# Ledger of designs, part 280: VHH binders against c4kar8

Target 1, 263 residues: c4kar8
Amino acid sequence: MAELSTPSPASPAPLDGGRGDELEKFTLRGARQILQLLQDLITHRGLITAHTGGGHSFMTAVLKVDEERGRVVLDPSPDPQANRRALAAPRLTCVTQLDGIRIQFPLVGLGEGQDKGRPALFAPLPAEMLRLQRREFYRLQVPLAHELSCLLKAEDLARKPVEVSARVIDIGAGGVAVVVPTGAAEFVIGGTLPACRLALPDGEPIELDLEVRNLNRQTQRNGTEQLRVGLRFAALPRAADTRIQRYIFKTERALNAKARGGL
Short names: E, the ipSAE of ESMFold2; O, the ipSAE of OpenDDE; V2, 0.75 times the mean of E and O plus 0.25 times the DockQ between their complexes.

## First folded at step 16 (VHH)

Design hp32 (framework vhh_vobarilizumab_d1)
Fold by ESMFold2-Fast, scan of step 16:
Structure hp32 (fold): chain B 263 residues (1-263), chain A 125 residues (1-125)
Amino acid sequence: as target 1 above (263 residues)
Amino acid sequence: EVQLVESGGGLVQPGGSLRLSCAASGFTFSEHDMAWYRQAPGKGRELVAGIDSGGYTSYADSVKGRFTISRDNAKNTLYLQMNSLRPEDTAVYYCAAHKTYSGIRVWTPSEYDYWGQGTLVTVSS
């Protein structure tokens, strides 16, 4: 869509649809592959950001897949306005990750109803799902225990300089996605935030220039609204790149060891 | 006594529109999945559109963008708005109902508990 902002690889926002030919090799169209991937999202309790358009999204999850009826059942938002926006949207763009692999798919024909007496959203199975397995699209979901933060140098509503500490929710080779409290600062897509400071465990903060690639007001599963900001690393020094990559792979190894029943 | 009574069929020119209605009685309409099926001469019944008790809709690829299924639980009535009709839409259109179970049902002819008698739609010049 020409009116969709071009998201950074670090953002949970949708990728530019105009490059469909470049993404074809990462697109799943087999019914069995789509069913298996959706089932994997259920098994791993994958959180999904569902974009309803107009810079709005909400957090959801696949509750179940009805293979026989060819539909997916989604967890509705506790915010009634988010659900109304979703039902009014001609299409949801769903973005999630599984083991660091970016997954994106459309849902068309969203309806509401009940599943086992509980409110639910329903949609036909997507005809295609994008699964980006390339290293540059890899995103580590940052463990909450790491309390990773990035000190952003931005402007407030009055155009005065402000520093805001933002929680890093995912990180990759190309950038980070952060959560900013609503109203803490103003961001403009394409704007540059100079000399921001990324705090990683076991080291001094890394000074980075960041470019704002996307913005999304996300309603969480508990009904709380937050601003998600996708930030691209601009002019990333080699030493900073090495430290970020080291953190990503060290954390991934620790998570894999834990899953295998290691220490 | 369970009854499904279709109405609104008729003869229409290509490109025309028709609105089908199905009046339901004898069961709790709001607890039933409803669907429109059609059967052309010499062919089996095929799903046109379905709407479950929660309002979720499903359409056959051949009618997407042209037909709209809706329901009015207060009036116990199912509707099918048919636009941009084509000669290949000529068929007997059937209303069908199946009780919604805890969970989602399968949309096939054999799943439906109740059927109407059908209404003929003819699209020709």
Scores: ipSAE 0.000, ipTM 0.098, lowest interface PAE 20.7, mean pLDDT 78

Design hp33 (framework vhh_7yz9_2; at its last look DockQ between E and O 0.03; V2 from the best seeds 0.00; counts 0 for: pae O 7.9 > 2, placed apart)
Fold by ESMFold2, look of step 17:
Structure hp33 (fold): chain B 263 residues (1-263), chain A 125 residues (1-125)
Amino acid sequence: as target 1 above (263 residues)
Amino acid sequence: QWQLVESGGGLVQAGGSLRLSCTASGFTFSDYAMGWYRQTAGNEREWVAFISSGGDTTYADSVKGRFTISRDNAKNTVYLQMNSLKPEDTAVYYCAAQRSFKGVTYYTPSSYDYWGQGTPVTVSS
């Protein structure tokens, strides 16, 4: 039940925890930076999805930041059950956007109070906040006409080398998702596939090492069984990164032009 | 130099009434929200009632309809009228004062600036 390797734009769900090391460079930990970002959310009246665990969430907003006591003040839910879950939760995972930037942060130790006679929730300031530009979480859905493929150098069930030509279904700055026939190879989450070849429409294939991040087994309506494999770029040369970004940019522009042209 | 002094505690039979008082000095009482908390041995302090500087009141569910908090800014005093007392109300009662942050006050004990020394209340069956 692995999630996609990257969230879709504007997704309210928290990012996959397996990406924690990759996200560290986008994590704000300075008190001044955190205070300013929370203040920006107040100023722009940002709506926040607060996840309490167990599949439950509620919508909230930051009302105030109490710098003297080191606290953030939140709008409670009109649903008393949501407030009880929030107060009982070991942490809230808050997700929102500000000017197209995805923001995610934890809150721990929720308490109750009031704001000018109205009920309010509060928590200590978060110890960290993720601030992600679109590029850092965006995945382009690859048009079928491009026939983008990746040659995987993997192993079969008998641990013998096999080469599998996998169709790339999405691509981003940090990796790709591919589909392969079930049983074409054995994949292990955390495993490395060295010397794979990503075929972009221009130039020679890119040789790169891939790491398996997630697996999802799918059965199509026609009975075909496929394995969706989320792959991370292990080490990406700058030239390869540039080619990938150029492909994403050109393809996105072409798709947008097609949509405006009446499709 | 601040002070909060509780009084009015004691022994009372179930169903009876008791009035607690808490007199403040050394700070501008009218700028502070006031709360009553109670504590039994081995347990954390439990919120009982709250009154804002403007007189708005809020109560814990366990005491609603039986307890009334009030304040007299001229006497720098907050009161807790405790009616229909039950053995489960037995505790040491503390008053506490909190200066609000731009209209915000917090019910957690760590948010209060000043605490009284407490007055014991025992309710016998």
Scores: ipSAE 0.407, ipTM 0.707, lowest interface PAE 1.9, mean pLDDT 86
Fold by OpenDDE, look of step 17:
Structure hp33 (fold): chain B 263 residues (1-263), chain A 125 residues (1-125)
Amino acid sequence: as target 1 above (263 residues)
Amino acid sequence: QWQLVESGGGLVQAGGSLRLSCTASGFTFSDYAMGWYRQTAGNEREWVAFISSGGDTTYADSVKGRFTISRDNAKNTVYLQMNSLKPEDTAVYYCAAQRSFKGVTYYTPSSYDYWGQGTPVTVSS
């Protein structure tokens, strides 16, 4: 009876550079966004598979972001050979997952040293990070006639508080997508927008916290640029959740009835 | 007081097998990742194998395919099954524990919280 050695879960292969155009929308290049995502990895203690090339990889984690020096601190492998390979590699491909979202980023210029007396690996901050968001939740496309809006409490480029009225494009149990004018505010993926107000047709606006999950620049047919912001509901009260679900259900039913020629 | 006690070391012929055990006390074993290291006289301690609190395993290239690390949380014990032993595997083997957080462990060797006293393994040619 040949004990079928359960193949060690194959380290997720680096995302094959699919059609460059399709991945661009998932690529973060903003310094602030990158820093935030790295900080999120630290906070959640995200385990990272670091690929060194030649089919070799090791497990690591982001220990610290040194903003002053513009570098990331990584946990070295317990295997000295893995560390040597990492240091010799022209590029480290890091793959991880946060909240079910696959994250991939390159590190170049890896070095070794000590952080607070402990061995560590150092690299310059990544120039880009790929974040593949899976739409886990069904989202209802909001009819234009409903005029759903969300008042976003955000900051501008000067970190001055600003309120932005955003049109809601789609809504689901987990969040909303909104459209805002380009330059209306600075949004950071992973950032929280506190005390926002979601306006539903059925009553008073819902006050809630929102987390920025996705940013996408869209060019309208008229040539105007807009920013699509994907937002997750953070700490949604039960009553609010119920209202949102009710709205979605009611709207879906109405749309389906219309599609069937009943309205 | 915390303690790690290694056992199972001894003399074995090349090609033989040995199973090391390390029993933990004085801390919540299930919250810790465990590692095996080995050291020869005059040399630095070498990493051999690692097992996370969740059961994920990693091995040094020198022992990969020959050694297997496992754990029994009910017994507060980590094991190292060593097969196809070679004279080069002769060393004192040490058990180490590192506290994990939410199933995630850092692999930095210096981050280990506890070390055993070691058990000697001698592989004769």
Scores: ipSAE 0.016, ipTM 0.329, lowest interface PAE 7.9, mean pLDDT 84
Fold by ESMFold2-Fast, scan of step 16:
Structure hp33 (fold): chain B 263 residues (1-263), chain A 125 residues (1-125)
Amino acid sequence: as target 1 above (263 residues)
Amino acid sequence: QWQLVESGGGLVQAGGSLRLSCTASGFTFSDYAMGWYRQTAGNEREWVAFISSGGDTTYADSVKGRFTISRDNAKNTVYLQMNSLKPEDTAVYYCAAQRSFKGVTYYTPSSYDYWGQGTPVTVSS
């Protein structure tokens, strides 16, 4: 049932590719680039998690690429039911990672075959493959002990300027997620919050512009309502990017050291 | 200048047996996997049996235990031995050849490079 031996709380969900989307610049659509990436997965024996829908997945790998027929040959699951689910699925979402690069691609039209007498699966070559560096998709869950905050310059319900100190719950190269009390400020998806201040350890707050990307109303276990706001870094100066990355890497190393040091 | 020539079809009573043969020419038979498919009027072509270039066999559930596929590379021929025939086995049977890709063979009709003309098999009740 488990997709990973050691689950990471910061692992992102599968991403959908889209035309005109920010993810489009990371999407490979050329046949030769797709073939090369699949060959790289073979060479490095990359393990692939294939999601068949309904919360089901199985581990696979690319065994061969048949360029003439335009097909990938895949290792089947040792679980016959997982293979039956995969063959019945209209689409597989395949996720893997190679040298810190996240790779995701769809497979449509899965079929059966054999490789030297052993069962095999195959599918037409994907029309697209998403390739992201870890920094573009990784989100660090901020330890509560760090008390990371962002001073938001927003507007209240009467369109008057208001400053809200928001707790940062996760942070990545592209943005932060914060929590604020409901009613503290008005947020509009696509709206820009100029000259906000992100307080990182060791140094002065970073002044930056944030774009509102998503809003989720949450009820905590203690019954308190709060608003979770996803914010994108609109224009990130090099010095700010360096400090944010340093914080992420330093914190991740400390968390990994603690995990390896004992339960 | 390739050919696949099927033979051995005909009329048979339920419970009887037939052996279909398919002889290949114009390509290196030993490099090809061979399959048998069947089709009834108004239905899609249905896979029956498969034999790899290495001799590994696979069967559709509907014929497993009753049909046996085999090959003779010296004669460039693939065979389908059909035993315990049922009226529902009535169909036109097609021989098909597929070039193996580095030991890989696909169980999809579109993967076959060459097809025979078909041989009719009629099983009476």
Scores: ipSAE 0.619, ipTM 0.774, lowest interface PAE 0.7, mean pLDDT 85
ESMFold2 (binder alone), look of step 17: mean pLDDT 83; pTM 0.845

Design hp34 (framework vhh_7yz9_2)
Fold by ESMFold2-Fast, scan of step 16:
Structure hp34 (fold): chain B 263 residues (1-263), chain A 125 residues (1-125)
Amino acid sequence: as target 1 above (263 residues)
Amino acid sequence: QWQLVESGGGLVQAGGSLRLSCTASGFTFSDYAMGWYRQTAGNEREWVAFISSGGDTTYADSVKGRFTISRDNAKNTVYLQMNSLKPEDTAVYYCAAKPSWTGIRVYSASQYDYWGQGTPVTVSS
């Protein structure tokens, strides 16, 4: 078995256009909300990874919000080359975390100067800020021993109705990723699979509608090709949401306890 | 009143390791951010590593992957584990503490109010 990449809630990599429509509901555009969030970053001194493009980034922090001039003041890098790259970039994508909340925002029109006699970077206040709670983007890698499955109501390659029991490989607040043998069913990105059933260890299967978000073909070590299907919960009753979150929390705690030698 | 005392410096061969320690007294260590800086003769102090009161870390590009900063609040101590040492790492190493979180500059030595005396590190070829 190939080693799986571990998703990190604190990943500094930007979230971009592939999920734009889904991220809209988490985007702040109110001037007062933006100012308050920036002030919270100052108060708690959140470390910010500023991406300049081309795989380049540097660490910074918000030093000050200048409301009169409509600007944010940032800590420059000690590396002059990093500062030159930032100043030359058409935009910075800033990623940080505050109390387990992922925050991401663009800065356009970066300049340099001084703040109270010390070097600083300046940019106009962002027009928008993305604010995601850990539960909104975290994906738990499902232990194989849990044998977690989802019964998919789909169509086969001949467009005939078929039910496929798929193994759940990861799960989050917004959806699941499953694996099916290539050819077992036909999937269309943006298509809805109605009345699917997610089997959790405790209680009855959860009946829910799933939207196909992405498709990735993978070849296993034995040469068998599988299709990884990313599925979004199209609608989720509060009770179902609670059960899914409880499973994620309990499983993560158990995995963390094992990593620490059963403490 | 505030005191930071570094230890662990010395002579080491290239490719070797050293662990620097900095013990704080006279203040509530857990409320402070800590940094490590180094200085060679005739040059300004250069930032090396930073750790927040909450344990978030960041490193200078020259030491990323080789140095690790950590803290033990029960012992009022911050550490700098230095692996794969190179002759260019030869310097006097200083620990520093910042009591204020508002407007702090991670990289600027002038933002840190409390400093140790420094511990020399010499890396031979």
Scores: ipSAE 0.005, ipTM 0.312, lowest interface PAE 10.7, mean pLDDT 80

Design hp4 (framework vhh_vobarilizumab_d1)
Fold by ESMFold2-Fast, scan of step 16:
Structure hp4 (fold): chain B 263 residues (1-263), chain A 125 residues (1-125)
Amino acid sequence: as target 1 above (263 residues)
Amino acid sequence: EVQLVESGGGLVQPGGSLRLSCAASGFTFSDYAMAWYRQAPGKGRELVATITSGGSTSYADSVKGRFTISRDNAKNTLYLQMNSLRPEDTAVYYCAKVRTYYVDSSGRTYSFDYWGQGTLVTVSS
């Protein structure tokens, strides 16, 4: 029974430096910013999924911010068991969405009582809130086994059309990074590559326009030169966006299952 | 660079008391919730107690009523007062900066706690 009352923390893989830098840009620590974001959740009546640990969660909402007492007032669950679980938990992980922006924050020290005669849960204001402004900052490192490719419609030095099959090395909601042999095509930062084809598993290639955002020429140990090209999705139909997100999600799930199965 | 340095561990008799300290640096201590974790021999890490930037506290059921977490923001120091110690409290105790959350483009959640080197508490039988 002692183990049932004391959940062990998960030990996720450590963040690399690049991921840490991007993560910090999304984290709000200013009291005014936190109060404003919580007030925005109240104004939009944002539904919050509160995770209590052990696979348990309940739906809640911020009812009020009590600035004088430094606390947030939450809507209790209609399920008394969920409320008991929440009150016993050392922390809640609150996840919500505001106008397509993912918001996440911890609540620690949950209590219960009444607000204006109605049942309520109370917690101190979070010290930080995560607000993911830009989906395109997230990048999935593409597994080599997936052999993901993008057929680029580019130009050579004489401005003649050329097609280059490039290996996709990372992918996100906002674009891809690819590798091409040096000299295979000419790329200009800010230039548009029209009607390129991104080959994802399970379906036809996605036709899309790509904007060249960065170029990095690399000389390999064997003396072979290659060019890394960062490409931004100039415009994505919703169906293409959905399919790319589905690939990212499925690949992350598979990688996480593989990591856990390696026990 | 987050630095957490625990101290105050030692050998104590059942029923005895110890006070642990954690000196924090490399971040604005007063802005973060803080925690104490422990790891007993052959077991995973267990969350013991938490305290928010505003001073609100929460405890694992196994230590509730016996342990008290507190903080001194002027000294950037976290404390754990441990009373009525039991043999099962024997563990390495870690100070932690409560997690930064990251949600990826697929909605997956990752959480990280920064931990110090730990301080050993042994409750003799």
Scores: ipSAE 0.000, ipTM 0.149, lowest interface PAE 16.0, mean pLDDT 75

Design hp5 (framework vhh_vobarilizumab_d1)
Fold by ESMFold2-Fast, scan of step 16:
Structure hp5 (fold): chain B 263 residues (1-263), chain A 125 residues (1-125)
Amino acid sequence: as target 1 above (263 residues)
Amino acid sequence: EVQLVESGGGLVQPGGSLRLSCAASGFTFSDYAMAWYRQAPGKGRELVATITSGGSTSYADSVKGRFTISRDNAKNTLYLQMNSLRPEDTAVYYCARVYKITYDSSGKYTVFDYWGQGTLVTVSS
């Protein structure tokens, strides 16, 4: 059984857990951005799953955006019970997808009426919309054959400097996840590891400042205990960012070709 | 534009059967490995079954022997035949295109680049 750790962009379910601070970078709050995104949903006839709470949801779509009245017009459910639940709910959580990008937004103050003589649901424009870019959620799983490593400048329990060569297991635009042997070094969430060195296949190591974001103890199939450390790139120079992106794109293209040719 | 459209979900009694279909468009279907995954209410996503472009299949232990994944390249369609359904099979089922598969000391990791909107399967008396 393989379990996906990140939400699918196409999943109709609301995001489970996650801190508000981590999602803030994906949150649109500008009125013009919100209007443009809602209009894009109309143009692409995007289906929306509206969650009314208590495990209930229904399918809807944005029919139009009424800028003068500051509201969205939604297609009501063919199920009268779903519409009653929606109208009674203190809020709806709306989930949809546009070109593989997950979009989620709240609607508060739902009402019922007519648009062009047809039944419709109305709600004030959302104050925020979450647009989870596909690339921001995706991390490249690093092939073992690449032997990608990061030399970490860390500390032991006695606060003495130690250097740990850690295997990079995934890499993205914002950071890496590495695996270190249990007890090799101590890590504190929010702590900074200065002047670490990321070794890419193209030669010279990249010098990076890394921030510890998460920690997880993991027992490998061979019985070896290892610590998985999630690390954020801090103050990444443009040249380093370019090299990392180049590695990611090259590797993604090669792996995509392999998957298309048969596993 | 790549599109994956699932169908065939519904309400079924324990021990019953359902066949899910996924209509693919916007890419050369025969070139890609495809997958089915599911998400049950209040639970994380689970990879259910995969099929390579060459037809090799793999299954989650929870469904092995009960579910069969297959494909029809002439129709650009992916299928999941579900037999001996149990209440714990209740979930939204998603069709996905496999972007890549990688292996590391933590095991096999399958990455998807496109998904459908899902089809609900409810197994209840």
Scores: ipSAE 0.000, ipTM 0.100, lowest interface PAE 21.5, mean pLDDT 77

Design hp6 (framework vhh_vobarilizumab_d1)
Fold by ESMFold2-Fast, scan of step 16:
Order: sequence, then C-alpha cells, then structure tokens
Structure hp6 (fold): chain B 263 residues (1-263), chain A 125 residues (1-125)
Amino acid sequence: as target 1 above (263 residues)
Amino acid sequence: EVQLVESGGGLVQPGGSLRLSCAASGFTFSDYAMAWYRQAPGKGRELVATITSGGSTSYADSVKGRFTISRDNAKNTLYLQMNSLRPEDTAVYYCARTWRVTYDSSGYKTTFDYWGQGTLVTVSS
C-alpha cells in the first residue's frame, strides 16, 4: 500500500514549509499587506516562478488584483503543457523577488478563463505571503552581459565524466543557479560536484565544490524549456567567499545606479 | 522538440487487463530512463513503475506483481502491461522521461523532466 517517494526539485527552490515556526516571523497575513505586496509586484513587473510540483515550473506574472472578487489574474504560459500542469496541480508555489527581498506565496484553486478577451489564469488571493529580508536568501540576477559561467565536473547518464560550461543565472551567499542543456549531464539532488570552476569578472576562476540542491525544467515566457540546476557552495575559503560577496555587492550597486539614471 | 504521447486507456472490468503505450520522439529514447505515473481524482501523482536505459525495473507496492513496464527501443515506445485491474487503479496514466531513479531507506526517489498528456483508465463493474 505504500507509495513511492517522489522528489520535487525546483530552481529557485521553495523554502521548507515544514519549518513553520522558523518562517512565521517572515509571514504576512494581513489582507492590506498582501494586497499592497501584490500591487508592488505588478508595478515593478516582477517575474514569478510558479512551481507546479514534480520538478516543473513556469514563468508568470501578476497581471492584476481583483479586490472585489478576491482573486489574482496571472499571465498564462505560452506552453500549453505548462498551463495544463498548473491547472492539474493542487497548489502552486510562487517564488519571486522585489528589491532583493525574497517573496514566496501559495495559490490554491487555480482556474482558467479570459480577461478582457485574452486567456488568463485566476486564483483566489493568497491567505499568506512570505517576505524574507535576509541576506542569505538574496539572489542577484546575473546580467547577461557579464557572461558569468561555471565549469561543472559531472557525469553523463552512462556515468562517464563530463565537463559542462553552464551559464550562471543567479548567485547568492550560499550558492548559484545555472542553466545546462537537457541531457548534457546527470544531476542527483544531494550529489557533490568536486573542483568546479566559477568564473567571475576581474580575476582567476574560483575552484570550489558544489552540492546539487534542486533540479527544474522551466518553461520560459517564450515557450522554450531549459534545465535549471540549483547548487550550494559546499565549503568556501574566506578569500573565495569575500570575492563572491564583493561581486554581488558591486553588481547590485551598478544596477541600482543605472536604474536611477546615474550611469 | 520532446514529445510523449500515451495511448491504450479505456474502460475495463475489474480483473481485466490493459496495455498502455507511450510513443516518444525528439530525443534518443534508448539513452533515457522512463516511468509511468498515475493521478486519481482528488489524489496527488503516484509513481507506478520505472525502467532504466539498461532495462532495470521498479514498481510501487500497490501494483507489484500485477503491472509490467517494458520498452522497445527500436520503436521508441514505452509500455505498461496492467493485469488483475482493480477499481483503485482508476486514474489518468502519464508517461514521463526521468533523469535518475535512486533508492534509499525512504523508498524510490525520482526526478522527471518531461511528461505526456496522459491516458484515462477506468476500472468499473
């Protein structure tokens, strides 16, 4: 009668909901606070990764908040399979960030329809939203112009060694998320990738050990799929940690300066 | 473009048999492990059976001895032979391509990257 265990890989990984006591202090439950935060996501055109379970997610956005009907309107995926998975899911876990603050919230009771003649997804307003103002949860979205890469030492499906140059899409104090071609290498959650090389601008590559934390097939807004791999820094020498933190800080400041029109 | 297309579902009497097929395209089928999942109304997805590229199989306890997963690499097709069907086997059955099947003290742990649209199996008297 026992069911087989199924992993739910994700990138970025949803936070562990089983740690309710640890996350309670970061949880918003006031209706006005929830409405304001959703409006802020609309105003700043925040992209949301919606996790449907089973290692699947898709990119969406809040198009509007219908306060009278108590619901949010979401942008459907251009991939029909992603929308079908979302509608079949008992719950979506939505993850985004706003001004460096990690935001996570559930949506239950997803439906489909039309808004002003265009396809849309609908869900009741979330009863709670997680807002984390902690540096360890901050993820810098790496500018494409930086061409940040990480050379991964992994294995293919036949367990043969393979080296994969992966594009770094986000970076934080605890790790990176990378994009790899489907089938380029085999990854196992909890597995270690030794002696990988992280290439930061302005210096020699950093050699480090990475632990696989999550795997996700993500459907992009343009309908293409990519494999996203979340990797934890297994151990960092202080010098490597300092270089990574300086890159994050310098890049964030430069992006903020551009946004303000200073450069 | 990776595609998985299931077929062979339908209505069957308890104790009966069905064979499901999954036609795969857009990738080198013989290089990938494959799986069958099912989802009954009001329940989450349940992993039913897996088969590795080398032919090693595993099954959920609920179907062990009744279901057989197999593959035909020449036809790029995955099969699920279902015998001694029970009303509780009623579900939508999904073909999936898997990255890896692992086994630990908690049971089987599988990561998936593509799913088909599913085929409905109804077991009713």
Scores: ipSAE 0.000, ipTM 0.087, lowest interface PAE 23.2, mean pLDDT 77

Design hp7 (framework vhh_vobarilizumab_d1)
Fold by ESMFold2-Fast, scan of step 16:
Parts: sequence; structure tokens; C-alpha cells
Structure hp7 (fold): chain B 263 residues (1-263), chain A 125 residues (1-125)
Amino acid sequence: as target 1 above (263 residues)
Amino acid sequence: EVQLVESGGGLVQPGGSLRLSCAASGFTFSDYAMAWYRQAPGKGRELVATITSGGSTSYADSVKGRFTISRDNAKNTLYLQMNSLRPEDTAVYYCAKITYRYHTSSGYSWTFDYWGQGTLVTVSS
């Protein structure tokens, strides 16, 4: 059994993985490009998951880019402990999506203060931002209206089998990210969850073996805690791959049509 | 891919000191919490000390005040400084990468994966 006296979980690897040398072509280092991307996140009200290490994260957003002071202003967590963890962290890893494109960037030297009389977190502008637009790494952010879920075959703390219904928050060719409700389930990075059932709209659930790739405890804006689990498709039959790709394509087209005045 | 190589064990008299090292490769060392375990002859494994990616430490009651865990992220190396050694500290010491586990109803717990052969520490006169 795991020791309860151990203070915090291991820091998760970035979602979707990938080699540093392979990601270089997707890394923005121009000041103008970085400022424009941060402004796009403000304009689209993009929610950011800020990873503080030890498997902890919280939801934030860019409130403002202060070019004069060379810093970004972030919305603090309503959970004071999440803010304390963030301020103590040597580095935050910020992950978000804009139009299905993964955006990831580091923040170093986080501080706290006030912006227009309200609490705020401040950090120097990032020196680099990852903008990952590779089809094989593309993640569709699942619309809440689709109520897409995955029934996970997991174990409780006593290693007894349990089934957990998890909400799918993003999906791609290589896997899904899910939110696990508070309850009896235990996940280990690198562990395999056999015979899970992915429920797509308009069809029978797809039976899949899933590998746990990352784990993040997330404090939401309303103070609610959730566990986000990144899962890789360990074995994906052609028929399952076709259905997943069709769902992604159909949903992308519907979202693009909606943005242009469709339904 | 993950490789952990322990070193620094040996024979030492009671009251002596040893410094153990663990050279890590195959993963981003600075992102992970690390631990030292030991297994004494005829006993199961005991968690000795942990250190988080942020530098927070914890110790087994049997070694508190005598052992110090530390890390050098630039060298991808974990250390265990052992002082005031006792015969009951005799064991094979293992370096471990901590694997995150979260029980959704009760919160966080750590689990441990180790890959090394260990390093033998013998405390006798």
C-alpha cells in the first residue's frame, strides 16, 4: 500500500507527450507572436489548466497582458491552497486549447497582488509558447452538450475492481482526457485499464484498452476539485478508429459551421 | 527506459556515516518525487524517506533526525545522507521513482516503482 505520510503526488508529464526536439518546430519564441497568442486567449476567454507540480493544477485565465511591465495577469484560484502551491512552485506549466489547437507555456517567477482592486497572480511574459497543430496530436475539446462519457474499469484503494463513469473533456487520434467524479477509484501512471467503454453519440459504446498517461488534481473556478486523467488508446481496432475519427470530423465541421452562423 | 543506479553502500561501524547516491536516467528527473526504500534481511520493504519535485521531505520514524534525503536536479541524482548508523539500519537500499495515485474519495497517496539492484549497507562492529 501507498504511504499516507507522503506529502504530494509526483508531477505529471505534459499531456500527449512528444520529444522536445520534435516539438521545436511548434514552439513560438517571437515576442510579437507570444503577445498575439496571449491576446487571443483573452479574446476567446480561454480557460487554462495551470500545473503547479506534484500532480496539482488549477483553472485560471489570462486577464490581461501588461506589455509596459512585461508581465501576464492571471485569475487566481478561489482555493487559497491552490494559489499557495502556485506561488511556491518554481515553474507553472500552463495548458489550454484554442480552436482545437493545444497551447502550452511555462510561467516562472509567479507573484501575487491586486489588479483593479481584485486579487491577481502575475508572472513575467513567457519566453516560449508551444502551439501544437499536428493532426496525430490534435485534441477536439468535447462540447458539453454531447455528454460524452467513458466507463472506466479501474480499481479502488484495496485493489478491488470498480467501474467509474468519467466525462470526456477532449479526444484525439491517440487518446482521451477524462474527468473522474469524486468516489472510489485509484489510478497509476503507466497502468492499463482493460475493456473500458467509450460512449460516442449515435452508437453502441466502443470497448477499448486505455493506458493512464497523466493524472492532475484540478481545482475549478467554483472551488470544486476534480481529477483529470489522460488516457492513451493502447490497442485501437480499425473499426473503433474509424468511429472516433468520424466523430471528431463531424464535430469539428459542426463547430466550424456554428462559428460561421450555422447551427 | 527508466534506469535508477544506486551506489555508496558498504560496511560501517555503529555510529558511522554513509552517503548513498542514485543516478537517474530515462525520464525528466526534476518533475518527479523520489524515495529511498530499504529491505532488511528476513523483512519486507520499508519506506525510508521521500522528496517531492518541489523539495518537501518526509522520513520514517526510525530514521528521523539521523537521515537526510536531498536531490540535485542538474545532475539527475538523488542522495541519502545517513548519520548515527545502527545495526538495525543494515539493509539493501533502493532508489524509487514515485508514481502518483489518487483515490477519488480520500485524496492523494503515493505508490513506488523501483528499477535498481539496490546498494547494501551493513552496520556491524
Scores: ipSAE 0.000, ipTM 0.101, lowest interface PAE 21.8, mean pLDDT 77

